# VH-VL binders against Probable ABC transporter phosphonate/phosphite binding protein PhnD2 (phnD2), part 28

Target 1, 264 residues: Probable ABC transporter phosphonate/phosphite binding protein PhnD2 (phnD2), of Prochlorococcus marinus (a3pdp9)
Amino acid sequence: SADPDKLIVALIPDENAATVIQDNQGLKDYLTEAFDKEIELVVTTDYSSMIEAARNDRLDLAYFGPLSYVLAKAVSDIEPFAARIKGGTKTYNSCIIGNTKKGVTSFDDIKGTTFALGDPASTSSRLFPELTLAENGLTKGKDFQGVFLGSHDAVALAVQNGNAQAGGMACPILKSLKKKGVIDPSKVTTIAQSSPIPQYPWTMRSTLSPELKEKIRFTFLDLDSDKVLKPFNADGFASITDSDYDGIRKAGKLLGLDLSKFVK

## First folded at step 10 (VH-VL)

Design j38 (framework fv_acimtamig)
Fold by ESMFold2-Fast, scan of step 10:
Structure j38 (fold): chain C 264 residues (1-264), chain A 120 residues (1-120), chain B 106 residues (1-106)
Amino acid sequence: as target 1 above (264 residues)
Amino acid sequence: QVQLVQSGAEVKKPGESLKVSCKASGYTFTSYYMHWVRQAPGQGLEWMGIIYPSGGDTSYAQKFQGRVTMTRDTSTSTVYMELSSLRSEDTAVYYCARSPWYTSYAFDIWGQGTLVTVSS
Amino acid sequence: SYVLTQPSSVSVAPGQTATISCGGHNIGSKRVHWYQQRPGQSPVLVIYYDSDRPSGIPERFSGSNSGNTATLTISGTQAMDEADYYCQVWDSSSYVFGGGTKLTVL
């Protein structure tokens, strides 16, 4: 339906489902009041499942990561409309981390190790780490072994406990885990930070009515609630367009990801 | 046609601040990184810092940290570089240069350069 | 702070092969880019990612990178190749240039 009585809102599983759902209760409450509609939060088991749900036109709103958005956009009728803004920026960074006790503090220390990666469709926990390592002469499968753990928090924990000697993840998630006491800063070293990455896009199904799409856009852009914004570590939301993610498309091709076939 | 056009030459006194602009055209401004690189007379190229125009996030070379500020205006596709507390050794041609994120951060398009002379 | 070392000058006769070295600790583990700068002009990217050529750059330009030395090779050198050449790498969130090599074609 173009104007459904219930909106299905999908959230990328960049951390365990319980954390993602808990952090977005304020958003659910806000959207329920703003739209006078039932809001259902959905967290899929992996990024590909969320892309598939979007492809099958089952999501009304979807909060993707940059690469998963690019992949979903290729096979779905969705449009991006807003991204988090903090301190005047709509970007974040990817971190390469190492286990301190195992002495992994530089790129050279990654040779011959197990490197933890998040979901295969993750920008900051797969695409950027692999490209950054390749730029520094380290190729997955040749110089190190990659292991996909599915989420950023799983990467951080694996590096901390030494199940992987190094890993890649979103710097903001690492900082959050350190503040929560989940990650001990003395056990995990940041080896490198990427150049800025476009922030996660909020997207909507293009088949929603023009009136509802306009209401959704303004509801996000006018958002000024600490209850909703604090879990996102955001000052607000700013407009974005599909072309803001063209760099991600090119990066995926450079890494050898056939973006036309990834989800098919 | 991808093009970077910089502001004109400037003459400054020691202690003043410099602000150079770089206007981008012919591509999606927010999808590429922008760098500032300078070159003192008869010397080599020296990287100063990077800005991501989409979010405005910056990273500066340690030598310039605390003196350099990079900003952008997405409505005019323009990047700015401000250098404070100028010294005579800041006399240089200042270049903006684009790096596509997908090409290993090589600087594929360069502005024409802005000559800045710092003298008393 | 990572350092790239280039010879200050290289001289070749027209039609001969010019080689310009770029030395750096374990540089073979990095990706090297090369820029050509003619007097009074902006730099031009001539080689990226060790050995790839941008569109419009002649095939006589080639690159290699191994161990502690990256090399820019210009075969059949022409008068128009007379310029300063700079190597460049990314290292730990910093972009490092070599000191530059003046190529003279006489």
Scores: ipSAE 0.006, ipTM 0.481, lowest interface PAE 11.2, mean pLDDT 88

Design j39 (framework fv_acimtamig)
Fold by ESMFold2-Fast, scan of step 10:
Structure j39 (fold): chain C 264 residues (1-264), chain A 122 residues (1-122), chain B 106 residues (1-106)
Amino acid sequence: as target 1 above (264 residues)
Amino acid sequence: QVQLVQSGAEVKKPGESLKVSCKASGYTFTSYYMHWVRQAPGQGLEWMGIIYPSGGDTSYAQKFQGRVTMTRDTSTSTVYMELSSLRSEDTAVYYCARSPWYTSEGYAFDIWGQGTLVTVSS
Amino acid sequence: SYVLTQPSSVSVAPGQTATISCGGHNIGSKRVHWYQQRPGQSPVLVIYYDSDRPSGIPERFSGSNSGNTATLTISGTQAMDEADYYCQVWDSSSYVFGGGTKLTVL
């Protein structure tokens, strides 16, 4: 069991790395004081690289997306301990969006178009968009062409500028980009919202000492600082377990995802 | 064997633009960030910016903002650095260099290209 | 803008210990990386995160960082160590390099 002087804290690259680091500077400061340890925030180049880092025991704390967590858990000694809570829930939704000027405002309008996807291991910008489209009779590679752009903000921008006619992404990230003025609501139409998705899990390396693991869990679950919570648009953090992500495992199997392709 | 191979030396006139390439091999191209660093003759190292090869996101040093552009082609594992409105003081060896992570503390550059000499003169 | 200060030159006899300083305001709170550049060659990472050595770098290279000064130490200095040495830090939004130190082994 480990009690390192420095904790490596990885954050999923759901947006560009600079934005992710900036949004979590308050968290870094809070954890530094709470643990009396050096904290280093890390953003890998893509979701699979973060999974590989976890597999090789390089991460002490890791904030995964739901699918990337499921993939990492299959090959790593990690354990989930907390997730964001907002408005009394631990869930969020995936949005399917279309370019308004190109007339993409319904599922039928997606036929024959280029559909922007985030990272292949993303829940809300890959897995749920593809399942939602399939449930509405649209198959990737047959009815539309999918293009992986790596992040949710890249998807939103591609749809807004017409490089893709439609795309899938996290509804909370879309809302944030509209609030910041990065996305013009008149240029992008929300076609559909998915069923609820469990929030991103905070995870820790299982080989950390029992005392440190308890302190980590306590520190997150007791967090009520606006400085830290505001960037997450969160009311706090609530306890989670691995079984909370069983629905994601089932969704991945339904889409036919080969877990080995994400960790090799 | 991990290698970064850059394009050949160039001679430019003031006001022109340059475009230097850096081809990566021996590792997963999209798993590392790429940086551009220059060195004027007899002078020290100067960081120009970073590109995220997977998503294409970039961040540039303040001094070069507005005249530097970094791009990549994932099909050829190649990063490009374009510098416009060239001046004689842009004469330098331009290096590409990789880092494994974008971090709050700044990761080191573990592998460097061989450098591209660019001479700007009238 | 953050500034790193290095001596322009350091001379040492073969087999002696060379020390190269890198001065910066509160540099001890930052992570310092060191690069070696031999004449006509690309820089080579010799120390990262204040004191860690990359695979392949001899144990005679070591680093420290505290207060306002980071130090690269080369024990048992050899002729092959003759090079320019650069320190580097990340400061909020940019990488900053020191001016470089020319190590001469006489």
Scores: ipSAE 0.200, ipTM 0.683, lowest interface PAE 5.2, mean pLDDT 90

Design j40 (framework fv_acimtamig)
Fold by ESMFold2-Fast, scan of step 10:
Structure j40 (fold): chain C 264 residues (1-264), chain A 120 residues (1-120), chain B 106 residues (1-106)
Amino acid sequence: as target 1 above (264 residues)
Amino acid sequence: QVQLVQSGAEVKKPGESLKVSCKASGYTFTSYYMHWVRQAPGQGLEWMGIIYPSGGDTSYAQKFQGRVTMTRDTSTSTVYMELSSLRSEDTAVYYCARSPWYTSGYFDYWGQGTLVTVSS
Amino acid sequence: SYVLTQPSSVSVAPGQTATISCGGHNIGSKRVHWYQQRPGQSPVLVIYYDSDRPSGIPERFSGSNSGNTATLTISGTQAMDEADYYCQVWDSSSYVFGGGTKLTVL
């Protein structure tokens, strides 16, 4: 339906599903009131499953990461409309982290170690860490062993506990985990921060009615509720376009990414 | 067809400020990084800094930190570089240059250059 | 801070092969890019990612990078190749250029 009575809203599993669902209850309540529709939050097991759900027109709204968005856009009728803004910027950074007690505090210390990665289709816990390491002379499979743990919080915990000696993840998620007391700053060293990455895009399926699409766009852009914005650590949402993610497309090609590895 | 068109030559006195513009066309302005690189007469290329036009985020070479400011206007697809407290050593041709990616580090298109002469 | 070292000048006869070196500590672990600058003109990218050639750049331009030296090679050198050549890398958070090599074709 172009104007469904219930909107299916998918959230990328960048942390464990329970945390993602809980953090977005404020958004669910806000959208329920704004649209006068039932809102169902959905969190898939992994990034590729969410891409496949979008491909099959099963999602009305979807909050992707940058790379997973680029991959979904290639196979789905979706359009991006908003991204979080904080301090006037619509970007964030990827962090390369090391276990302090195991002495991993620089790029050279990563050689010969196990490096924790998030989901294969993650920008800040896979694509940018691998690019940053390659630019500094470290190649996955040659200079270090990569292990995919599926989410950013899993990466942070593995590095803190020493199950991996180093890892890559979103700097904002690391900061959040430190603030919550999940990660002890004395146990984890930030070795490097990447170049700026465009913020996660909110997307909608293009087959929704023009009236509903306009209402969705303005509802997000006009959002100023502290309870909704606090989990996103955002001042609000700002307009974005597909071309804002062309840099991610270039990075994916540089790393040699094959779309077929991510779409089931 | 990618083009970077810079503002015209300038003559400045020591202590003044410089503001050079670079107007981009032929591609999606917010999808590529923009850099400023200068070249003093008879000297080599010197990187000054980078701006990500989508978010406006900047990073500057240590030598220019505190004197340089890079900004952009997405409505006109234009980047600006302002350099303050000018000295005679700042006499140079100033280039804007596009990069497809920060970590890739290559400059695929360059502006025509803006000659800035700082003399008393 | 990371430093790239180039010879100040290289001379070759027309039709001969010119080689321009770019020295840097463990530069073989970095991606090297090369720019050509003719007098009074903007730099032009001639090689990127060690050995890739942009559209419009003649096949006589090639590059390599291993150990502590990256090399730009120009086979069948022509008068129009006379220019300054700069190597460039990204290091941590900065963009580093070599000092430049003036290629003279006599």
Scores: ipSAE 0.000, ipTM 0.484, lowest interface PAE 13.5, mean pLDDT 89

Design j55 (from j1 with heavy chain S31R S104E, light chain S94D; framework fv_acimtamig)
Fold by ESMFold2-Fast, scan of step 10:
Structure j55 (fold): chain C 264 residues (1-264), chain A 121 residues (1-121), chain B 106 residues (1-106)
Amino acid sequence: as target 1 above (264 residues)
Amino acid sequence: QVQLVQSGAEVKKPGESLKVSCKASGYTFTRYYMHWVRQAPGQGLEWMGIIYPSGGDTSYAQKFQGRVTMTRDTSTSTVYMELSSLRSEDTAVYYCARSPWYTEGYAFDIWGQGTLVTVSS
Amino acid sequence: SYVLTQPSSVSVAPGQTATISCGGHNIGSKRVHWYQQRPGQSPVLVIYYDSDRPSGIPERFSGSNSGNTATLTISGTQAMDEADYYCQVWDSSDYVFGGGTKLTVL
């Protein structure tokens, strides 16, 4: 079992890489001090690249989205240990949004449009939007054209700018972009919100030594630094298990996801 | 805003069938599982089964397998629970309750008001 | 068939902390939900996912889950908290409820 002098920490590219890296500098500093080890932050080009890095045992810690986690778990020796908690909850929602100026304010308005999606392995920017639309009689490739833009911020901007008439993304990321002034609330309408989705899991490589794994688990669960938690919009981190993501596995089956398409 | 409204109380005779409705409003009906849970007088909660309103897929507790049928009507956002071959032991308050189909919790966050069913000769 | 065990009754004085246990084999590996039911009313979700509170549930309600016992804790217990409390888990395609605990605030 491994106890490396340097820990490689991967972060899912749910927004542009510069934003993800900048938001996690506080975490990097905190973990460097807590573990007395070098910490390297890694942001891959896409979700499938992060899954492949995990499959090849290249990551010591990995912050996945829910769907990318269940896909990685199927092909990698990783284990989940913590997720962010805020206001007593470890869940978030997916939003379906429309361009207000182009008149997309309801499900009926999506028919015949271009619908922006994030990464193919995204829960709130692919899986849930497609299922929600299908449940409302709208099938991708038949009733609307899907376009994968790779990240949640790209989806929000495309809908705001009218490059896509509608799109799907994480509601918390939309809220953050509105707060930062990147998205104008008057230009983007929220058509629907999903039921609650389990929060992004922090995972670790199972082959790390038992002593190191416990130290990592306790470090996150005991974390109370405002500097670290503020970018996650979190009150702290709480314990999670693999079975917390069984609902995501069910959602994937309902959409007919082919696991092989996400592992190159 | 979100509510589940059930059909009214019923009195049945042994051997008859029961059909209770649960009408959902204030949310997207097809995004949540619907469960049926019963409670006999002075007793605890007993899970009967689940339906996924989008596809109509069902799963029933072993005790009710073969006697219970759950269906839904997406045009009216209504779930139905039918229990056949009634016995006096089926006297209970029957609840519908929703759970998020893709959440980590499987928790029943919204409950109907309950339907009292009395089975007597 | 998975079984959840709760005490039939728990009594507490107003303002004191009430603790309701839910025993189950290896329950710490499962997610526990807690429901409050007042006489003649529908159950209300008070804790989900071991320790999370739904919107509108007072902060005095908390939960934990470890090993073979999950616990619902009510701090500063009030008369309005007097009710039956049920724990619940999902186990292999079955939703299992505990037998319920009557909380009396005297």
Scores: ipSAE 0.000, ipTM 0.429, lowest interface PAE 14.1, mean pLDDT 88

Design j56 (from j1 with heavy chain S31R D57E S59Y, light chain S93E; framework fv_acimtamig)
Fold by ESMFold2-Fast, scan of step 10:
Formats: structure tokens, sequence, C-alpha cells
Structure j56 (fold): chain C 264 residues (1-264), chain A 121 residues (1-121), chain B 106 residues (1-106)
């Protein structure tokens, strides 16, 4: 209840689960020491499973994407408290990418192709790509075939190896994969970048004690460990509020998202 | 009563820089993108770039990349546009205009009154 | 770079219907916005998302967008409608404006 001996910390599966778990061992160690509590990191198989876990009060801390947060907030008693900050900004962008060898370098080249999407509840790998394509006259199911691959790294790899001719994903994850040598910049062309998107929110269960909630908030806001921050590609974490995600709510309504499809 | 109020007219010499301000009121400043658009005398509208006031991220039209800088001050709900290495061709009315922050491609629903900048020797 | 083409001028008699075209490659696949600019004034949004009207814009303003041409239609045109009209789209990472059309009502 309010001050549990063990905190369940969920991380959105924006890359494959093994990578997410491995990259966040530093976070687990840091939180274990800071709170003097057992920390269990959990990564669900998809975004909807994480939303359902939040709905059933299974998560104490949860690092959502913007859309999955908005969806979870509608059905769960959670509150947002921090987001990554880098170079003074708390935003990121969505990228539409094409396979260079297959000649996919513009929106018109996407017609008749297979377009890779991440998770259905992803902001930068589903919501923004589909809205951007629609704004450029490309409708999923009419002008191109959309395939949900579940994660951003899966999208990048599918486009690189030609299993999909184009795809949508977070620009920061693409940049990271290029830096790591997982993606060859000569094989993947960036066709478009979106306007800024509010960064992934850290959230906590609202029923935690006020003392624990304050300790969690300050622990994240004061976090300066390079080991913990490196996987987030962040200078730190900065305060956020629910209203920071109102634009994501509007975008989801425009795409006609049915909340019930994400909650079992 | 949403308003965007811009700074007054400027007269500049070639090679100088200009800095125009746009003060927002009547809405939550950090929830909308802000754009800069200019219009040379007798000519059409030309988009210069966008700033997201919440994070300060900017995107500039290719024509202005390297000469334009957009900034904001959240404490005063004000955005700024600075254009350097001025030429006579930069003589124009400069407008700020807002769009909803949630998607690219949304219309500019509120515009400032414009700032006339004259560049002459 | 994406280009929007508008006629430089359109003339119409009071009470008649004015149509202003905005041509662009596959523009019917984009969302078109229209702005009215009276002499010495700031632009005013009159149509957004092809055919939607902002609150306060008269019902005589309507829009359509199909194929390679978007159209702004003003029915029962009044003297107060004299202005320059600009179409606008978002293309990739840029906003693009048409060259503008001067509407003359007598």
Amino acid sequence: as target 1 above (264 residues)
Amino acid sequence: QVQLVQSGAEVKKPGESLKVSCKASGYTFTRYYMHWVRQAPGQGLEWMGIIYPSGGETYYAQKFQGRVTMTRDTSTSTVYMELSSLRSEDTAVYYCARSPWYTSGYAFDIWGQGTLVTVSS
Amino acid sequence: SYVLTQPSSVSVAPGQTATISCGGHNIGSKRVHWYQQRPGQSPVLVIYYDSDRPSGIPERFSGSNSGNTATLTISGTQAMDEADYYCQVWDSESYVFGGGTKLTVL
C-alpha cells in the first residue's frame, strides 16, 4: 500500500525488452540505494500491457511514451512528475525514414509500399507518422500497407534490410542506433521530421504516501549520475505536469484512437 | 482575448542585425508553437521558421538557416526573432503567428500586428 | 521545394460567387488553410483543414480540395471581402504559402 517495501518500476518497450532491461540496470541500482527498497524493473511485451498493468494498480513508477501515458491516465490513478531534459529542452521529434537502395526518399515513394510502425500506442512510431502521412495524402490501408513491428529498433532494422520500404520512429532512437553502428546512414534516408513532441513522462501511482511521492520527485529531479542518464541520452530530468500532454490528447482524437483497443 | 503584440518599426543599415519581439497573452504560452512569417513590400507571405516555446526547439526554413535565430522567455511570454547580416532585400513586415502545438501542419489561427523593418543605407 | 500556384487576381461583382484556386502537385492529399489579408492588416484565418471555418467566419466562405487543386469559394461576395487571399500547406518540414490572389469587388 502507500509505502511498499518493494517498488515495481515499469519501462516502456520502445526497444527490445533485453536492451531496455540491460540499459536500465544503473537506474535500478540507483533507486535501490536512494529509496532503501527492493526495486523490480518490468518491461511488458507491448504498450497496451503496460497500460493495463497501470489500470490494475500494479505499477509504482512507470516510464511511458506520451500517447501511452495519455491512454493510461484516462483509466489509471497515476501522476506525471519528470521528463528527460537535454540542452535545456524537454521535447523530441518523430522521423519518417525510407530505404535508400529501394529509392524511397520522398512521400510519393511510399505509395504501394510496406510502412513499418512500432507499437499501436506509440507517439513517434505510430501516431505522428500516420498523421504526417495523412497530411501528405497517404492513407494507411489505401496508399500503403502498415505493419506493426512493436518497437522503434525493429522499425529501423526492417527499413534498413528492406523488409519494409519505409517507416516511422523516434528521431533520437534513430540517432542512437546510427551512433552505435546498428543503422548505416547510407542505407536509410530521413524523409521528414515532425514538430517537437513532449518527452516521455515518468509517472507514479497517486496512492503512494505523500512522503514517498516527494522523495521520488526529488530523487529524479536531483539525479546527476552519468551511468543512469546515459541510456536516456539526458542531462537530467525536469519537472512536468499532466497539461504538458494536452496536445497529445488532441492528436490522438484526430487519428480517431479507440481507447478500448489498448485496454483488455 | 488571445493577443500577440509585436515590437515597433525598425530602420537598419546593411550588415546590421535586427531583433523583433512578440508578446503573447490570453492563453498558455507554452502550449502553442510560434512561427515567424515575413512579407516584402507588395509581395506574398514567406515562412521563416518555428519555435516551440515550452522547450525552445527551433526549425528554420533553408533560406534563413545560418542567419536567423529564434528564442523565447517563458517568464514574459515573449518570443524573439533575430536576423543577422541584413540586406536591402530583408525590408519587410515581420509577423509572429501561433499554431496548435499538437501536430505539424495546423493553421496559424492568431497573428501579431506585424513589425515593419526597413533596411537602407 | 513544394510550390503552390494562385491566380494573381480575381474580379467579381457584388453578390456573385468568387472562386480562388490553389494549384499544387497532389494538393488534394494535403490539408489546405486559407488566409485573408486586407491592406495594412495582418492575415486572418478564414478556412482551415480544407473546408473548416473558424468561429466568427461567415458561412459564405467555404473550401474544397481535390486532386491538384484546392479552391476557396465566397458566395454572395461583399465589398468587405476585398483582400489578398493566400493558401498554405505543410510539406515535410516546411510551411508553404501560395503567391496570393487579389480579390476585387467592383
Scores: ipSAE 0.000, ipTM 0.430, lowest interface PAE 15.0, mean pLDDT 88

Design j57 (from j1 with heavy chain Y52D D57Y S104E, light chain S93Y; framework fv_acimtamig)
Fold by ESMFold2-Fast, scan of step 10:
Structure j57 (fold): chain C 264 residues (1-264), chain A 121 residues (1-121), chain B 106 residues (1-106)
Amino acid sequence: as target 1 above (264 residues)
Amino acid sequence: QVQLVQSGAEVKKPGESLKVSCKASGYTFTSYYMHWVRQAPGQGLEWMGIIDPSGGYTSYAQKFQGRVTMTRDTSTSTVYMELSSLRSEDTAVYYCARSPWYTEGYAFDIWGQGTLVTVSS
Amino acid sequence: SYVLTQPSSVSVAPGQTATISCGGHNIGSKRVHWYQQRPGQSPVLVIYYDSDRPSGIPERFSGSNSGNTATLTISGTQAMDEADYYCQVWDSYSYVFGGGTKLTVL
């Protein structure tokens, strides 16, 4: 169906699903009016399930994280078209955090601890934290034990509550959780920030009609609605290409990730 | 092939806690959300909450917030629902039910057989 | 909190068409699912996404959803269709069920 009457729009589960769906009601309203089509927002249980849905051509639009995108692109006919822009940049950072009360304030304090990770296919809550730790002489399974908690908010709460002594997550999500009062800044210490990571790509199924693909691209690039942009903490959306994610492909190889494990 | 098999009937006293299990088979356990729904004798269906078996995320209906806890064990493909501070009004059949992707509309396509819980003094 | 209203009972003769309503504020903007529950059994999904039928559900079951009312229609009603029927929607952070309608087939 190159021009379906209903568009399935998937959002990566980087936080709990109810929050993701509720925060994007403004996007749903905007797209419904712009396309004159029914819009259905979906959030899968994990990143690999979203990759599998894309592989089976079940998604019309998909908002992936960087690593999950490169994994999906390898097995799906999808194309990236836009990413959020804020203050002139299309990048964000990964944060390594520690529990303040347990005295985890430096890399040395992570040795012998339980380190909270998000989804295995997360860039800022798995890939970049593990690379940053390796650069500082800390290897998962040798110097610390990793536990996958599935989402960034779960990582932040586990570190705050002491269920993990340290963890890795997206710096923008940490900032949002602090602003909302979910995370107390006095209980969680930021140990490190990564180098810039390319922002989450919006993608579309390549088999959509050329006319619809063009309409989708311009709808996002022309978007100036505060209601839609506020949850993304964005000034707007800017054009991107697949090659913008080559750095993520390189990072995955450096960590030795078996890409086949993320798709069944 | 897809099945949800729940633990057996229970009799509880007021003030005790309840823990019901739901074992999934015939599909990828972590790819579907699991819900708990109860039905008091002669009454309608009441949604209690949802759990993401992959990440362990939970969301509970306002009425049960503070009394219900949902957990999962991925090694056994089992979800659990615990309800504390039981009272006679908690007498009901408790169902687990599966849904794909959390969304505004995804239906509960497969249901467990139900677990009858009787709370009496 | 969002409320779905169903009639408590509907009666039809065998072979006649049964209609079961589900009322809710702007329910036409939501996705409505319908479940059939026979006495002593688990609910069974009979209609999802307003009007789609799961595999194995007879064509005589159909659904619609517009404005403030969603409707489950059972044409050529049979004795085996006698059951309680529940409508359901997602609203914000929860799933809401209607009170249920008992369908009696003479």
Scores: ipSAE 0.063, ipTM 0.636, lowest interface PAE 5.2, mean pLDDT 90

Design j58 (from j1 with heavy chain S31N G105D, light chain S93Y S94D; framework fv_acimtamig)
Fold by ESMFold2-Fast, scan of step 10:
Order: C-alpha cells, then structure tokens, then sequence
Structure j58 (fold): chain C 264 residues (1-264), chain A 121 residues (1-121), chain B 106 residues (1-106)
C-alpha cells in the first residue's frame, strides 16, 4: 500500500485553470500542514485527461464532477469519500440560460439556435442540459446545434456575449460569476433549473495505506476553514458513497452516451 | 414502494365522455411524465398522450387530438384522462405509465393496473 | 408517422433461444424499449435503451439494435416467458409501439 512523500491533487477544470489553481491555494496550504507532505495541485486541459490520469494511477486525490467520476471509477482504483455541503444539502442544480437581448427566455426560443455546452464529460454543462432539452422536445443536432466550449465560465460568457443564444451550466458557478461581476444578471436569463444533482465527489486512490486514507477522510470531514471552503461555495464537507452516483450512471445511459468515448 | 393506482371499470354509451384517474405514490410526482396508453380487446398497445405534472403541459397523439384532455392535481398526486365523444371502438383497457422528466425518449418503467372501459349502446 | 413492425407470433421449444424482431426505418439511431405482457396483466419493462435490463429481470433477456432492426433475445426460454412482447421508440414527439409478438413456448 502507498504512503508517498508528495500527494498529487487533481481538480476538475470546470473553469479556466488559472482561476481553479488560484482559488485552491488555501486548500493546498491546509493539506500541506495537515499531512506534513508536499501537495501538488494539478488541473488538466479537459475532463477526459483527468480521467486518463486517474486510470494510470497518477492521482492521489481527485475532485471530479459527477459524470467524470462515474467514468473514472469504471477504469480506476479510486474511492469517493467526501462532497461539499451547503445549506444542509449535498446537491446542486444545472441551469439552462439564454441571452436576454436576443429574446431567448423559453425552451421554444432555443429551436434553431446554437447551444453552448461545457466539457463532453460534464454533468451540469452537458448531460443534464441535453436531458432537460430532450424532455422539452429539443434534440441536439436536430432542433439546435450544440457547441462544446470546455468549461462553465466559457458557456456563461458565450451566452452573455451572444456567441451562443443559449447554454447549460452549473447554477452555483453562474451565481459565483454574477457575484464576481463576470456575468451581468440583466444580460442572461435562467430558463430552467434541473432536479438535484449529487455534488462533486472528492476521491482518493484506493491503494494508499489504510492509515493515510483514514487521515485524508477525517481531514476533509473536519475542515471548517472559511479560506479553504469559500472557493467550493461550501459550509463544509460530508461523507458520500459510490451509490450516491447511481443516478448519474442511469442518466448517462438514458442520453445514450458511449462512455468509452471519454477515455483516451 | 412506487405505485400507480387507477380508478375502477366504467360502462359508457356512445357520445358520452370518460374520465379515468391515476394516483401516484412512492416517488416525487413532479419528477416524472405521465403517459396514457390504451389497449382494445385482443389488440396492441396504443399511445394516447403525455402530461408533465409539474407544469401541466400536455401533448396528444394525432388520432386523439380534439377528443382527449389530460390534467393533474399536484395536491393529490393524481393524473386524469378525459376522452369525449365516445365510440364503440374506444372500448379498451386504459393504462397510465410514468417516465422520467429529464428525457422524452425514456421507457415506461412503472404502469398502473389498467381501467377497463366498455362503450356500448 | 413512424411505424414499427413485429412478427405476430414466434414459437420456441423450452430451453431454446427465442428472438423477436422490431423493424423500423433507421431504428438503430433510436433507443428501443421492450415490454412483456401476460394475459390480464399490465405491461412490464424487460429491456430499455436497446440492451439494458431493469433490476429483477432475468439475465436470459437481452437486446440489440442496429440498422433497421432491433431484436429482443430470450435465451433458455421458459414456460413463464410465454407472453406478448412489444417494442417501443420515441420519434419526433410521438411514442410508437410495435404491433406486438405473441411468444409461444410449445
């Protein structure tokens, strides 16, 4: 079993890499002190690259999105142990947004338009938007054109600037971008919110020593530092299990995703 | 336990109207579409229409457009299907069945027990 | 409107493999679901999304879908499998059922 002197901690690129790395310096410092080990934060170019890194046992800790976790779990020896909790819940929602000036304020307005999507392996900026649109009779490639922009902030900006008429993204990230002044609430309309989605799982390599795994688990569950939690928009972290993501597995099959297409 | 319980059998005369109920329990009522499917004696399954209980939006098969109306009551988790201007060929077992709201192309995973409707003079 | 074609009946001896076809133009691009209906009972979902089995459905049930034909396969067919089988797809806001196939086990 492994107890390395340096822990490689990967963070899903749900926003641009500079923002992700900058926002998580507090986490890096906290984990460095807690474990008495060197901590290296890694942000891959896309979701599939992070899945590939996990498959090749290159990651000690990994903060995945729900779908990318399900994909990684199928091909990697990883285990989920914690997810953010906010306002008493371990769930979040996906938002479908439209450009206000272009008059995109309802599902009918999406017909014949360009719809911005995040990474292909994203739950809230790909899977749930496509499922929600299908529920409303809109099929990608038939009723609208989908364009993958790679990240949630890219989706929000494209819709705000009119480069896409509509798009799908995590509601918490939209809220954060509005608070930061990156997105002007008057320029973007929220058309719909999805049903609750289980929060991003923190995962660890299963081959780490039992003692280190226990220490990691409780370090996160006991975390109450505002500096560390604020970038996660969280009150803390709470325990999770793999079965919490069974709904995501089902949703992926319902959309007809070839899960093998996400693994390099 | 998830279940759909339908109202009892009915006997109607041609020209009358029918109203069948389907009461849902064991799940979040507004997170699933409700479909109505009928089956004439010795015949196959025929889709009639769909209702989204959250918003009340409906879509009906072309054959039934103008004669069928689907409604719901969220306080009782009940869906209703009304069929007007009944004809003898409307004699059938009427089923309600659910599918998840996320997608239009999902299977009907839970079905009601069926309601036999006989239309005769 | 989209049409699904099934054989009206299929007969198989106990223990043998039964195959039930569902024909449709370019059906391989659609997601096919299969229902089993025993006399006097409600339909039961046995295969969804071409090849997935709901919890509680025996492993002997499998499905495939390519080109213009989807197929329900029942290996080691048992007397209890005797029923009507319906395929179903979604097409352009309509839900379409096949005509049904009566499976007879001797």
Amino acid sequence: as target 1 above (264 residues)
Amino acid sequence: QVQLVQSGAEVKKPGESLKVSCKASGYTFTNYYMHWVRQAPGQGLEWMGIIYPSGGDTSYAQKFQGRVTMTRDTSTSTVYMELSSLRSEDTAVYYCARSPWYTSDYAFDIWGQGTLVTVSS
Amino acid sequence: SYVLTQPSSVSVAPGQTATISCGGHNIGSKRVHWYQQRPGQSPVLVIYYDSDRPSGIPERFSGSNSGNTATLTISGTQAMDEADYYCQVWDSYDYVFGGGTKLTVL
Scores: ipSAE 0.000, ipTM 0.391, lowest interface PAE 18.3, mean pLDDT 87

